VHH binders against q9xw16. Designs and how they scored, part 53

Target 1, 132 residues: q9xw16
Amino acid sequence: MSGWNAYIDTMTAAAPSIKRCAIVGAADGSVWARTEADNVFKASEEELKTFVALFNDVTQVPAKGADIEGVHYVVPRTEESLIFGKKENTGFFAVKTKSAVLIAVYEGPNEVAAQVRKAVESMQTYLNNAGY
Below, E stands for the ipSAE of ESMFold2; O stands for the ipSAE of OpenDDE; V2 stands for 0.75 times the mean of E and O plus 0.25 times the DockQ between their complexes.

## First folded at step 3 (VHH)

Design e7 (framework vhh_8ghr_2)
Fold by ESMFold2-Fast, scan of step 3:
Structure e7 (fold): chain B 132 residues (1-132), chain A 123 residues (1-123)
Amino acid sequence: as target 1 above (132 residues)
Amino acid sequence: EVQLVESGGGLVQPGGSLRLSCAASGFTFSSSYAIGWVRRAPGKGEELVARIYGSGGSTSYADSVKGRFTISADISKNTAYLQMNSLRVEDTAVYYCARGYSPPLPPGQFDYWGQGTLVTVSS
């Protein structure tokens, strides 16, 4: 049993439209846990390091977009500690906590996106309250 | 059987340094663990002073020790370390090594603890 993998399982159970997700270190993008096997989260170490650095100034992100798993997403806007993007019928939500960044890649229309966002933000709140 | 065994505590003068070691057995350092150093001073509650996450070696520190303490792990030796520099009288405490994030515990909880090692900072 993996301690951090339990939180991956919790997010996936809360929003079945999540196809892949990961919890990574906010400082360096190191992977703490991710979905595996047929649902393996495929981002490289270098891509994750670049991605978590986007949280240093989220206002810059809509001009450039974001890359996750080699896929370039349009980021229409950002919020404090939240980056999200859409590419056709796929999308992602990424939230930053004190110590971590949670990334969830999903597939489906905007109605599905709302459930994914709720799951990711609930976990963000939980981890922040736990000191992470 | 999971065990964590601390060593390296002792008496040190203010401004001095100590390195604590935490030898783990019964499990292997991996992405599923976090190792924390938690201290308890007389009359105070427990304070998590440093954490390291096995997968990437990501670290975090309490504000009271930032810049002075460094946590590290040697995965091949299955041992975590706490390098304590510029020690202050208020760092006097029993220091515990603890393993976190083992289900069913929520984040921030610890499931296995060492016996503790006393660090006394005085002149």
Scores: ipSAE 0.013, ipTM 0.181, lowest interface PAE 8.4, mean pLDDT 83

Design e8 (framework vhh_8ghr_2)
Fold by ESMFold2-Fast, scan of step 3:
Structure e8 (fold): chain B 132 residues (1-132), chain A 123 residues (1-123)
Amino acid sequence: as target 1 above (132 residues)
Amino acid sequence: EVQLVESGGGLVQPGGSLRLSCAASGFTFSSSYAIGWVRRAPGKGEELVARIWGSGGSTSYADSVKGRFTISADISKNTAYLQMNSLRVEDTAVYYCARGYSPPLPPGQFDYWGQGTLVTVSS
């Protein structure tokens, strides 16, 4: 089993407006850890495999958007290792590391989105530096 | 540049005490980082013996050292300490200071390590 659950706990503690999140393998979308119970991250294995493949060419994503947990998000722009989207009061940030993709779904206004992005990018930096 | 430098290792008799120090540079303990002490004895795997998140944050200890070892941090000196009391022959190992993200990560997911300091407990 995975000690990756500690990373989920760290991200949700740093940004309490994260409603659901997961850490998945960058190559195949396999789940390493996710929020559970009342906050279960519901993406299917097929959806996650499709989602992580978006990082192969992020420049294509704004034209098509992205699907997470069966919800289609508008993606206004991307950065080299960052995909984010918004749909009404719900949004997500997804970042790629060397071996993983971190996905956080949140709810709230723009101030909340900034805190969620900070938490996810901080974890991305840490994992890259650790070789993951 | 992030660096961790250990000191305080040495030879001590069973029942004795040692204090290890870990001086950090290139980051501050008031940030979101944790410091762990990991040991490795000859022929054995790595064991995370103690961890602290910031100066007053949560701490954890391996069952093998609980009640005997105390981890602490001095934010003003940017230095972490491992106070080792009631030392046993089986505590003989190289002790490493390592930085992790809070809370602590599984072994191999610390991003910076010190060079290690040898602790020998023998008569």
Scores: ipSAE 0.013, ipTM 0.137, lowest interface PAE 8.5, mean pLDDT 83

Design e9 (framework vhh_8ghr_2)
Fold by ESMFold2-Fast, scan of step 3:
Structure e9 (fold): chain B 132 residues (1-132), chain A 123 residues (1-123)
Amino acid sequence: as target 1 above (132 residues)
Amino acid sequence: EVQLVESGGGLVQPGGSLRLSCAASGFTFSSSYAIGWVRRAPGKGEELVARISGSGGSTYYADSVKGRFTISADISKNTAYLQMNSLRVEDTAVYYCARGYSPPLPPGQFDYWGQGTLVTVSS
């Protein structure tokens, strides 16, 4: 059992609009924890390895977009440790910490997106301060 | 009842050294737990400065203290230590000892906290 499940629970409690999320290793995209059952995060090992590699050069991402759970997202811009995108009424926020990448997929309008971003960035700050 | 009791704080001049101690009771140091030192300066949030697994096997240090602070654990005494060298004015804070989890990788979550010990670095 992964102790990282507690962090998934914390993020989803802070932003109930998160439909699926995961915490993966920044170096290899290995899954440390993810939402399960009816909310299972459905990304392959190959997709996650490709996705975390995007953080090696975020400046290339707006031109290419990003793939999560087999869905191609338009990425309008990136920040040093943040990639986000939209596909119709769904979207995602992904943030990199020292050792991890947090990925949250949500559904809803811009007000919902702001809440999800805040939850993900709060967890990013917490994990960085905790040494991850 | 889980308790963490800190000692060793005080006033020290820049460049000086202090050793903080954290005596644990109500649980035994093991691979299931981690002990962290978290500090809070006036007007700042909490910063994890160092962590050690309860088995003593693995350590973490914040970039701000790396090379100056050393965390250790004495399993037989159920006590963790923070050796603080080359202290700077910006190290002034209340230092808390906290218990976290470490199976098999530590999640960093802390569930019990000590009372805090004040470290003041000034001339």
Scores: ipSAE 0.011, ipTM 0.189, lowest interface PAE 9.3, mean pLDDT 84

Design i1 (framework vhh_6fv0_2; at its last look DockQ between E and O 0.04; V2 from the best seeds 0.00; counts 0 for: pae E 14.4 > 2, SAP .702 > .668, placed apart)
Fold by ESMFold2, look of step 4:
Structure i1 (fold): chain B 132 residues (1-132), chain A 120 residues (1-120)
Amino acid sequence: as target 1 above (132 residues)
Amino acid sequence: QVQLQESGGGLVQPGGSLRLSCAASGFTFSSYAMYWVRQAPEKGLEWVSTISGSGGSTYYKDSVKGRFTVSRDNAKNTLYLQMNSLKPEDAAQYYCAKDLPPPLPGYSLRGQGTQVTVSS
């Protein structure tokens, strides 16, 4: 996975409120890259398999919420390729590409959520245009 | 569209040096690990070197360690291979390549290549 770690760095540099993030396979949730060390993205493989399957029908997700890293988030909004989760002063954005799901967990008020969304959607667009 | 263009090949004597360049466009260059690979006539594609997206990690095939140096200039979207102490067995068409995501083995793209010929 020597090349995918650079995408993690690109997203975290674009939105400093991102505390942890990952790139995982859309079919099975396998980890292609994630934040490491003191900011390790700690979702289990079982969690990630369940999480990426949410994109099979995003219309059902607001009713039940979503779990990442053992934390339950309310999901106030989804789009065909985007899930937004919220809990207290933290949240996540997850976006799907042709082959992957990008997950960014952030901390901060609603004003910084737009910055996080922009960072992951910019990467989503880039990867889709590159065929991933 | 992703574009890669290799240059800097040529004819050198054994022990000589060449510096290969790979100009990249159509993607965020600093986000990808990059590879040098080579192919001699009637042989398969052979991995030579890898460099991480940031340039912080480099890897080499055993037979070129200490003689070849991979580097990149992310501000200029350019990958380099400094080839010193060239040997006849290094003669090949050299290609740069962009990393593939984990589900796909090998390399995603390569340019037209540049020829390295070593003769005494």
Scores: ipSAE 0.000, ipTM 0.107, lowest interface PAE 14.4, mean pLDDT 83
Fold by OpenDDE, look of step 4:
Structure i1 (fold): chain B 132 residues (1-132), chain A 120 residues (1-120)
Amino acid sequence: as target 1 above (132 residues)
Amino acid sequence: QVQLQESGGGLVQPGGSLRLSCAASGFTFSSYAMYWVRQAPEKGLEWVSTISGSGGSTYYKDSVKGRFTVSRDNAKNTLYLQMNSLKPEDAAQYYCAKDLPPPLPGYSLRGQGTQVTVSS
């Protein structure tokens, strides 16, 4: 689990607008790593279980939105392995790997979203190549 | 071709200081955030610090906050890491990186590294 924390640090370092992030099991939403200390990722296991299940049918997610850390986000669109949401000056990017879901919650104007996406997708690519 | 070359490492006693440098070429240096990462023996890569392209924003690993200072000279295409109050746990091979540095080596663009040893 300590090894996964390095991935959390890597993503947060690459995109300073990321406030909280987590790596969770794609199957059950179990937390493998998450931001701690001043920026604790606060989603419950139950919420995460529900969230990761959204990837089973992403086509329905825009109509329903998504909940993370008790916050409801509007989901403009989805891709097969990508769910992103917005709420005022906040948002999230979630990407799915073979076995994990990476979630990054960010704060800032729309302009920062590209950097957040890049950070998360870069990690997605790395983990996929590593077999995760 | 992107090239990064780290220097400034060495052997210091606990509490000592080192200043690392990273010479960059092959890209518009000021347009990219730069990273310092380190790898201790038998450990994965560890993020240490980030500095924005302009140098206006800096970020640090909690364990190095207050001790390490990242800076850059865009006119010289050089990245710096001032390391003060060094601890044994800071001993590692230090790398500068242009791309997102994953925990495993060989994925992101980084130099050959410079060795930092902390021993009494």
Scores: ipSAE 0.017, ipTM 0.285, lowest interface PAE 6.9, mean pLDDT 89
Fold by ESMFold2-Fast, scan of step 3:
Structure i1 (fold): chain B 132 residues (1-132), chain A 120 residues (1-120)
Amino acid sequence: as target 1 above (132 residues)
Amino acid sequence: QVQLQESGGGLVQPGGSLRLSCAASGFTFSSYAMYWVRQAPEKGLEWVSTISGSGGSTYYKDSVKGRFTVSRDNAKNTLYLQMNSLKPEDAAQYYCAKDLPPPLPGYSLRGQGTQVTVSS
């Protein structure tokens, strides 16, 4: 078992509104760790491969949106290493490090989104500082 | 059972070059991204480079960009790391990995790795 689940636990503890979360390889979208059981992150290998490729040119994402777990999200804008989107009462934040992409799907209003974004960006900073 | 065997390390002077190899067996090599990681003296495990299964995408730690090049030969189930302009800071035990280990103290790697020493 991968020790990457410790980082999933850290993000979920920092932002309890995260419903499902995963850490995937930036090169291929392979899952290194994900939430399980009642909170299982359901994205297929093909969907994740497509999703991580979005980071090759984030400026094109707002025109098409993004798909996570079979749900199409509207992406209003992107930042260099950040893609985020909304679908009704759900949303996501995804950030890229040098070796990984962190994806957090949350539920709740915009006030909750700020906490989720902070948790994901804090983990991004930590992994980048660790050389990942 | 996944098996990984690193080779190619040695002693070089600053500015020198080495080519590391990793012979892989026990899995469908071309289907997986591969990683180079290193363990420097008095430091934790550091990720160095990633290469996608097809070899079409490569990623590097900032401090090695422009100096190191990762590549693979899927027909031979072999991963390579070409290291140029080596610095004393690059001295470490180098490992290849099928699954990127987390940056946790004491994480166990599969092989013995290959030692890279940079000194005059």
Scores: ipSAE 0.049, ipTM 0.468, lowest interface PAE 4.8, mean pLDDT 87
ESMFold2 (binder alone), look of step 4: mean pLDDT 80; pTM 0.820

Design i10 (framework vhh_6fv0_2)
Fold by ESMFold2-Fast, scan of step 3:
Order: C-alpha cells, then structure tokens, then sequence
Structure i10 (fold): chain B 132 residues (1-132), chain A 120 residues (1-120)
C-alpha cells in the first residue's frame, strides 16, 4: 500500500479541500489506497463495487445519482471517464484510468471544486501514462 | 539496484493450480509491501494482490478472492502467489512489484514476469 499512499498524499497536497480520497480497482472497486485516521474514506466494499460499475455506462448516472460513503449525491452530468456529484457544500470527483478509479470527496464552493478536479485529472493522466 | 525475478508460470487446465514465486534483491524486503499485478494480451496492467511487509495484512482483487493466496518468506526474500481453481480469464503475464504506482512517471518496479496460460 505504501506506493499508492504516496499518490493519495500528492493529491491532497495539491488540493487541500479534498477531505477524503481513495484509489480503487476499476474492475471490482478493491481499495488500493485511501485516506486514513482523521480523514478515513469509509465506503464499503459493496458500495465501491456498485460505484465503479457506473463507469460501464456513465450516461445512466445523472438519472440515478451516486452513493459514496452512504451519502447520495446528485450527478448533474458525466463525461466519458468522469463522474462528479454535489450535495449541499460537499461534492466528489471520480475518474477512471485503464485499471483504477480515483475518488476525491471535497467540501467548499465552485472555485474549490475546480482545484480538486484539476488534481484528480492530473493524477488520472499520470496513472494512464504509467500503464494503470 | 532493485531486482525482482518471477517464476512458476506455465500451462494448466481449467481448475488447475500454480504457485508463482518472486525473488527480490537490492532492498530490505521485509520493510516493503509487495504486489502482484497481471497483464493479459492487449490489456492494461491489473492489480491482483497486496501483502504488507510483515505478511499480516493481505488484499485481493474481488474475482480472485478465495482462489488465490499471497504469502511471503522474509528470510528468503521471496513473495508467493498460490493460484487455485484457475479460470481461462486468469491467463496473463504475472509480475511482482515493490511499489504501486511507481514513484516516477512511466515506470513500474517489476521483473520480467512469468506467463500463465489456462487451456485444455
């Protein structure tokens, strides 16, 4: 886990408004790394398996929304490899790479969301280039 | 210089078993979590299993849970993957890795890999 944890640390340093995040397997939602201790990412194995399956057809997601850590988010729209959601002052960005899904939960206004999206997309590009 | 050398692959029939080994050198083996990843032809790298430095914690890809067991022998600097009830979809080149993702862009710390083929 130590190698994947370094990338969690990189994302949270780049966007301090990320409250919790995880890197999970795209095929099954298995956790490769996540924030721990005071910032524990608390999604269950069943929830993550359901969540990563949303990337099989992102066009259906806005009609249903998405659940992360037991919280139901409204998903306004999706892009091919990006699902994002909003609920009150919290939100998430999730991106799919070849083998992984990166999930970042944040709190804050739209300008904060833009920073979080940039951090997640930068990591997505890095992992795709590394073959993941 | 970190070196990883996989072995133990081969041809088995569906339902068969194989034990993969990874011989590690060039670093303090017991201080690092180790990983098994695989790559089927024309597909990307897929994480299979993780084992902590002490061997006390193990994690598995959902589709291999109950069939695969990762273990390590820190005295021998060797990582193992016991694969039971092999399925055609398990056919791939298997690699061990010291860190996932690699600390620098475009590289993985893995050996040459060992080929697993599942056919009659």
Amino acid sequence: as target 1 above (132 residues)
Amino acid sequence: QVQLQESGGGLVQPGGSLRLSCAASGFTFSSYAMYWVRQAPEKGLEWVSTISGSGGDTYYKDSVKGRFTVSRDNAKNTLYLQMNSLKPEDAAQYYCAKDLPPPSPGYSLRGQGTQVTVSS
Scores: ipSAE 0.012, ipTM 0.215, lowest interface PAE 9.0, mean pLDDT 82

Design i11 (framework vhh_6fv0_2)
Fold by ESMFold2-Fast, scan of step 3:
Structure i11 (fold): chain B 132 residues (1-132), chain A 120 residues (1-120)
Amino acid sequence: as target 1 above (132 residues)
Amino acid sequence: QVQLQESGGGLVQPGGSLRLSCAASGFTFSSYAMYWVRQAPEKGLEWVSTIYGSGGSTYYKDSVKGRFTVSRDNAKNTLYLQMNSLKPEDAAQYYCAKDLPPPSPGYSLRGQGTQVTVSS
């Protein structure tokens, strides 16, 4: 069993509005850890490989949007290491570290989105400082 | 270079308690999350607990919640695991780690571990 699941637990405890999340390799989209059982993160290997490649040039993403778990999200803008999207009552935040991409899918209004963003950015900072 | 030295294991009866220690050197201890992992002879490495560098957040494997408590003393570069209400299933070699177990790249256990045996 992967020890990376402890970080999944950390993010979901910090932001209960996260419905599903994963930590994947930045180079290839390989899953290091993800939510399981009743809230399993369902993205395919090919989808994740495509998704992490978006971080090679985030400026292209708003024109095309992003796909996670077979759902197409509108991406209104991006930041250097952050892609976020919205579709009706759902959304996601994805942040890139040196070695990983953290993806959190949530449901709820803007106040909830801010909490989720804070949780993933806190983990991003921690992992970068740890060399990941 | 990361060096870790575990101690505090031993033989205990079911329902008993032990306190494990991990002495760390070779890195800025307070800047890193630390982990307890364990391995029984017929099993793989199993994550047990996490504690963040500045000490605020702790996490546990479901089967040890309420029985185990992780803590740290950053001034002493020491990590602790207080184990209460020990069960036979807790018997294992216990290791502290700075890096998470596989699939993280470059993972390796630095210390010798400390043996916990739970038996009548």
Scores: ipSAE 0.005, ipTM 0.167, lowest interface PAE 9.8, mean pLDDT 82

Design i12 (framework vhh_6fv0_2)
Fold by ESMFold2-Fast, scan of step 3:
Structure i12 (fold): chain B 132 residues (1-132), chain A 120 residues (1-120)
Amino acid sequence: as target 1 above (132 residues)
Amino acid sequence: QVQLQESGGGLVQPGGSLRLSCAASGFTFSSYAMYWVRQAPEKGLEWVSTIWGSGGSTYYKDSVKGRFTVSRDNAKNTLYLQMNSLKPEDAAQYYCAKDLPPPSPGYSLRGQGTQVTVSS
């Protein structure tokens, strides 16, 4: 239970539709904190390393999609520091800060997605302002 | 009980070098990624470097890339940070960590840290 888990708790409280999430290192995908127990974030070390490398050139991601927890997501478009994807009724938002990548997996329609996006973008702003 | 003990800091001139050490105990060292973080006076904690448990992958804050090298000796439960071409902005209390702390002032790290001062 790292001190970074307080930020996981903050995001999940702000957007209860988040099923699993993690804060990982932007350089390496190393896990700083993640949801545990019944909602454990299951991505492997190798998958996370591959995933965070997508932020080196987000323009290539829509052609390839993205893999999180062994699930392949269609990525319809990206923004400079944002990758998001959809797979039927599930989706994710991942945002990059200076030093971290925040990943939130959710289930539900577009209205739920907007709440999740706001939660991860709020944390992104906080961490960037704190120098992370 | 996880214990971490930093050493190797000191006073150095700009352009100088220091090698920091972190002695770890109370956990299976080789199974965990390790981190170096630093805190300059009146600033929050700042991530510096990461090394995977195997020692095979290393990562660095952009401003220290090419100047700092993290390494580990899993047989000795010891983490190292080789710091070359030191700059005044590198002056800080340096800590090793098994878990990255949140970016908040006054967060209590496990070890006491080791002080790095860069001045002529």
Scores: ipSAE 0.014, ipTM 0.263, lowest interface PAE 7.6, mean pLDDT 84

Design i13 (framework vhh_6fv0_2)
Fold by ESMFold2-Fast, scan of step 3:
Structure i13 (fold): chain B 132 residues (1-132), chain A 120 residues (1-120)
Amino acid sequence: as target 1 above (132 residues)
Amino acid sequence: QVQLQESGGGLVQPGGSLRLSCAASGFTFSSYAMYWVRQAPEKGLEWVSYISGSGGSTYYKDSVKGRFTVSRDNAKNTLYLQMNSLKPEDAAQYYCAKDLPPPSPGYSLRGQGTQVTVSS
């Protein structure tokens, strides 16, 4: 319904293995758009505020891991404006733009993860170029 | 203040084409992304396409990719949607909508819309 749901739809179309995703404000973790209904993104407001604060220094994240939807993920490493994690057959990619953080949770093996990462990074580039 | 007026809808056969227009006023048109959204009878509002303020970037709902093309003429404050290979599933009231800035993302209220009917 919101305009930002267009970006959710674009990411999930590019990588069907994305199970749940959201676009949140980089400053406060406020939800701009998320998947709904049977694939609803379930993170609490408090959890999202904590999560987006991780981008203040991504180099500290591998030591602590990250929590999304009440699930603790191991973060093996980070890159500039990129946090990703794994827990068994699930994982996530999160990227920061000027104004937003995009979070995509997926299920599947490493080749699936590569497609999800590509979709999320493509959207990150697009939003940065659009001034977001 | 913000005014959006859609036109160009009509009755077309499956496989036909229509070009929708949206005349915008009351804001700096080139500074805002624009959307085409539609609502079929008994269904909710669904987004169809997005175009950035400059026109340099576009996005489409999967079901219309390759068939619909959004464009804009910022000098004329006009948004367009070229619809080709129309299907019965495309029949709906079509609206244009102005983007909202973060942290209130989404789009503002639409005009009256323009009706697209596809008969088979």
Scores: ipSAE 0.000, ipTM 0.138, lowest interface PAE 13.2, mean pLDDT 82

Design i14 (framework vhh_6fv0_2)
Fold by ESMFold2-Fast, scan of step 3:
Structure i14 (fold): chain B 132 residues (1-132), chain A 120 residues (1-120)
Amino acid sequence: as target 1 above (132 residues)
Amino acid sequence: QVQLQESGGGLVQPGGSLRLSCAASGFTFSSYAMYWVRQAPEKGLEWVSRISGSGGSTYYKDSVKGRFTVSRDNAKNTLYLQMNSLKPEDAAQYYCAKDLPPPSPGYSLRGQGTQVTVSS
């Protein structure tokens, strides 16, 4: 491993509208890397553990929504390895790989959301192909 | 300056074997995972194998699993790929790449590559 912070830097460079993001373990929600300082991703260990467990049955998520950084998001729909949500001018995309969950929180209109989704899904593909 | 130099490619018949080498310089080799990636004619770049910095963990694309073995000699700053039971679909330019986490293959740092041709 060269360190997971480089993956965070790559995603934020690809989609500058990402305000905060993290890469966490799919099994337990342990943080492998996250944005820091003024852009620190503020999710508790317990919240992340709960969040990654949503990927065990994504079909139930639209009825309940999802909580990230103490903020409750409306989840309009899910795909097998994708959960995304919206709350006013902020939103998130979260994707699961073999071993990880990538979470990106952004702010902006729908055009921005499309760019963020593309960045997160590109990284998901890369990590899956790399065996993560 | 990170530099990577591949060698060992050539022409083999189906079922043959080749051993590729990659000489690395300009960075602390043992601190980085390394990849073997390949690009076949008219196809995109794809990863084939990954090995951790220590050499303790290896990963393979399903299509090469059981046939290819990646290894490294950190004292010599050298990465290897032993390719057995080669198939026509393995024909490609092979590159070694330092662990770079880009969403796009175009970001991967790699050398000039070494050509592998598999034909009867």
Scores: ipSAE 0.011, ipTM 0.140, lowest interface PAE 9.6, mean pLDDT 83

Design i15 (framework vhh_6fv0_2)
Fold by ESMFold2-Fast, scan of step 3:
Structure i15 (fold): chain B 132 residues (1-132), chain A 120 residues (1-120)
Amino acid sequence: as target 1 above (132 residues)
Amino acid sequence: QVQLQESGGGLVQPGGSLRLSCAASGFTFSSYAMYWVRQAPEKGLEWVSTISGSGGSTYYKDSVKGRFTVSRDNAKNTLYLQMNSLKPEDAAQYYCAKELPPPSPGYSLRGQGTQVTVSS
């Protein structure tokens, strides 16, 4: 397989408002790639396993919220392959492909959130077209 | 900035062997698939081989299967192509290339290449 860290580099270059992100396996939450160094994505394997399981029934998520990097986010609503959350000026978008879940954490106002969403949806489309 | 430097080319007889190397810098080497491509005089670029970032998957042009082996040493940021049973049609300038990031699938060319000549 191709090196997945290249996709992280592409995502952060396309949407500089992404502070931390990761690509994980949809079946088990195993990390395929994540941001490193000053922007290290800090979620544990156990947390990620729990998180990707949320995509099995996204309709239950708004009632309970979601945890990423030990931070609890309010999830106002979900879509079939999209979970997003907010906590004050911080938020995330997570999208599911056939084989992967892409998680992007950002900080900033609603305008920033809209740009991050477009970037993760573009990557979702690319990965689905590539068979992932 | 991405930098790639090929070496190891030379002149061999048909049936001979060469090992090409590509020294990479300016990016996280283990995170990208790498390619070997070649160009003979007055011909277009031909893809020869691909190796995944981890080295776990390899792919080859049909005409070189069983004769060429691609490998990598991620600790040394180096890509290799072992070429056995060389044929006159293998004569070309050989380049290594880095995978392009999404959404642009494919590869980019860097460096001057290394020349392989097969006499017959």
Scores: ipSAE 0.000, ipTM 0.097, lowest interface PAE 13.4, mean pLDDT 82

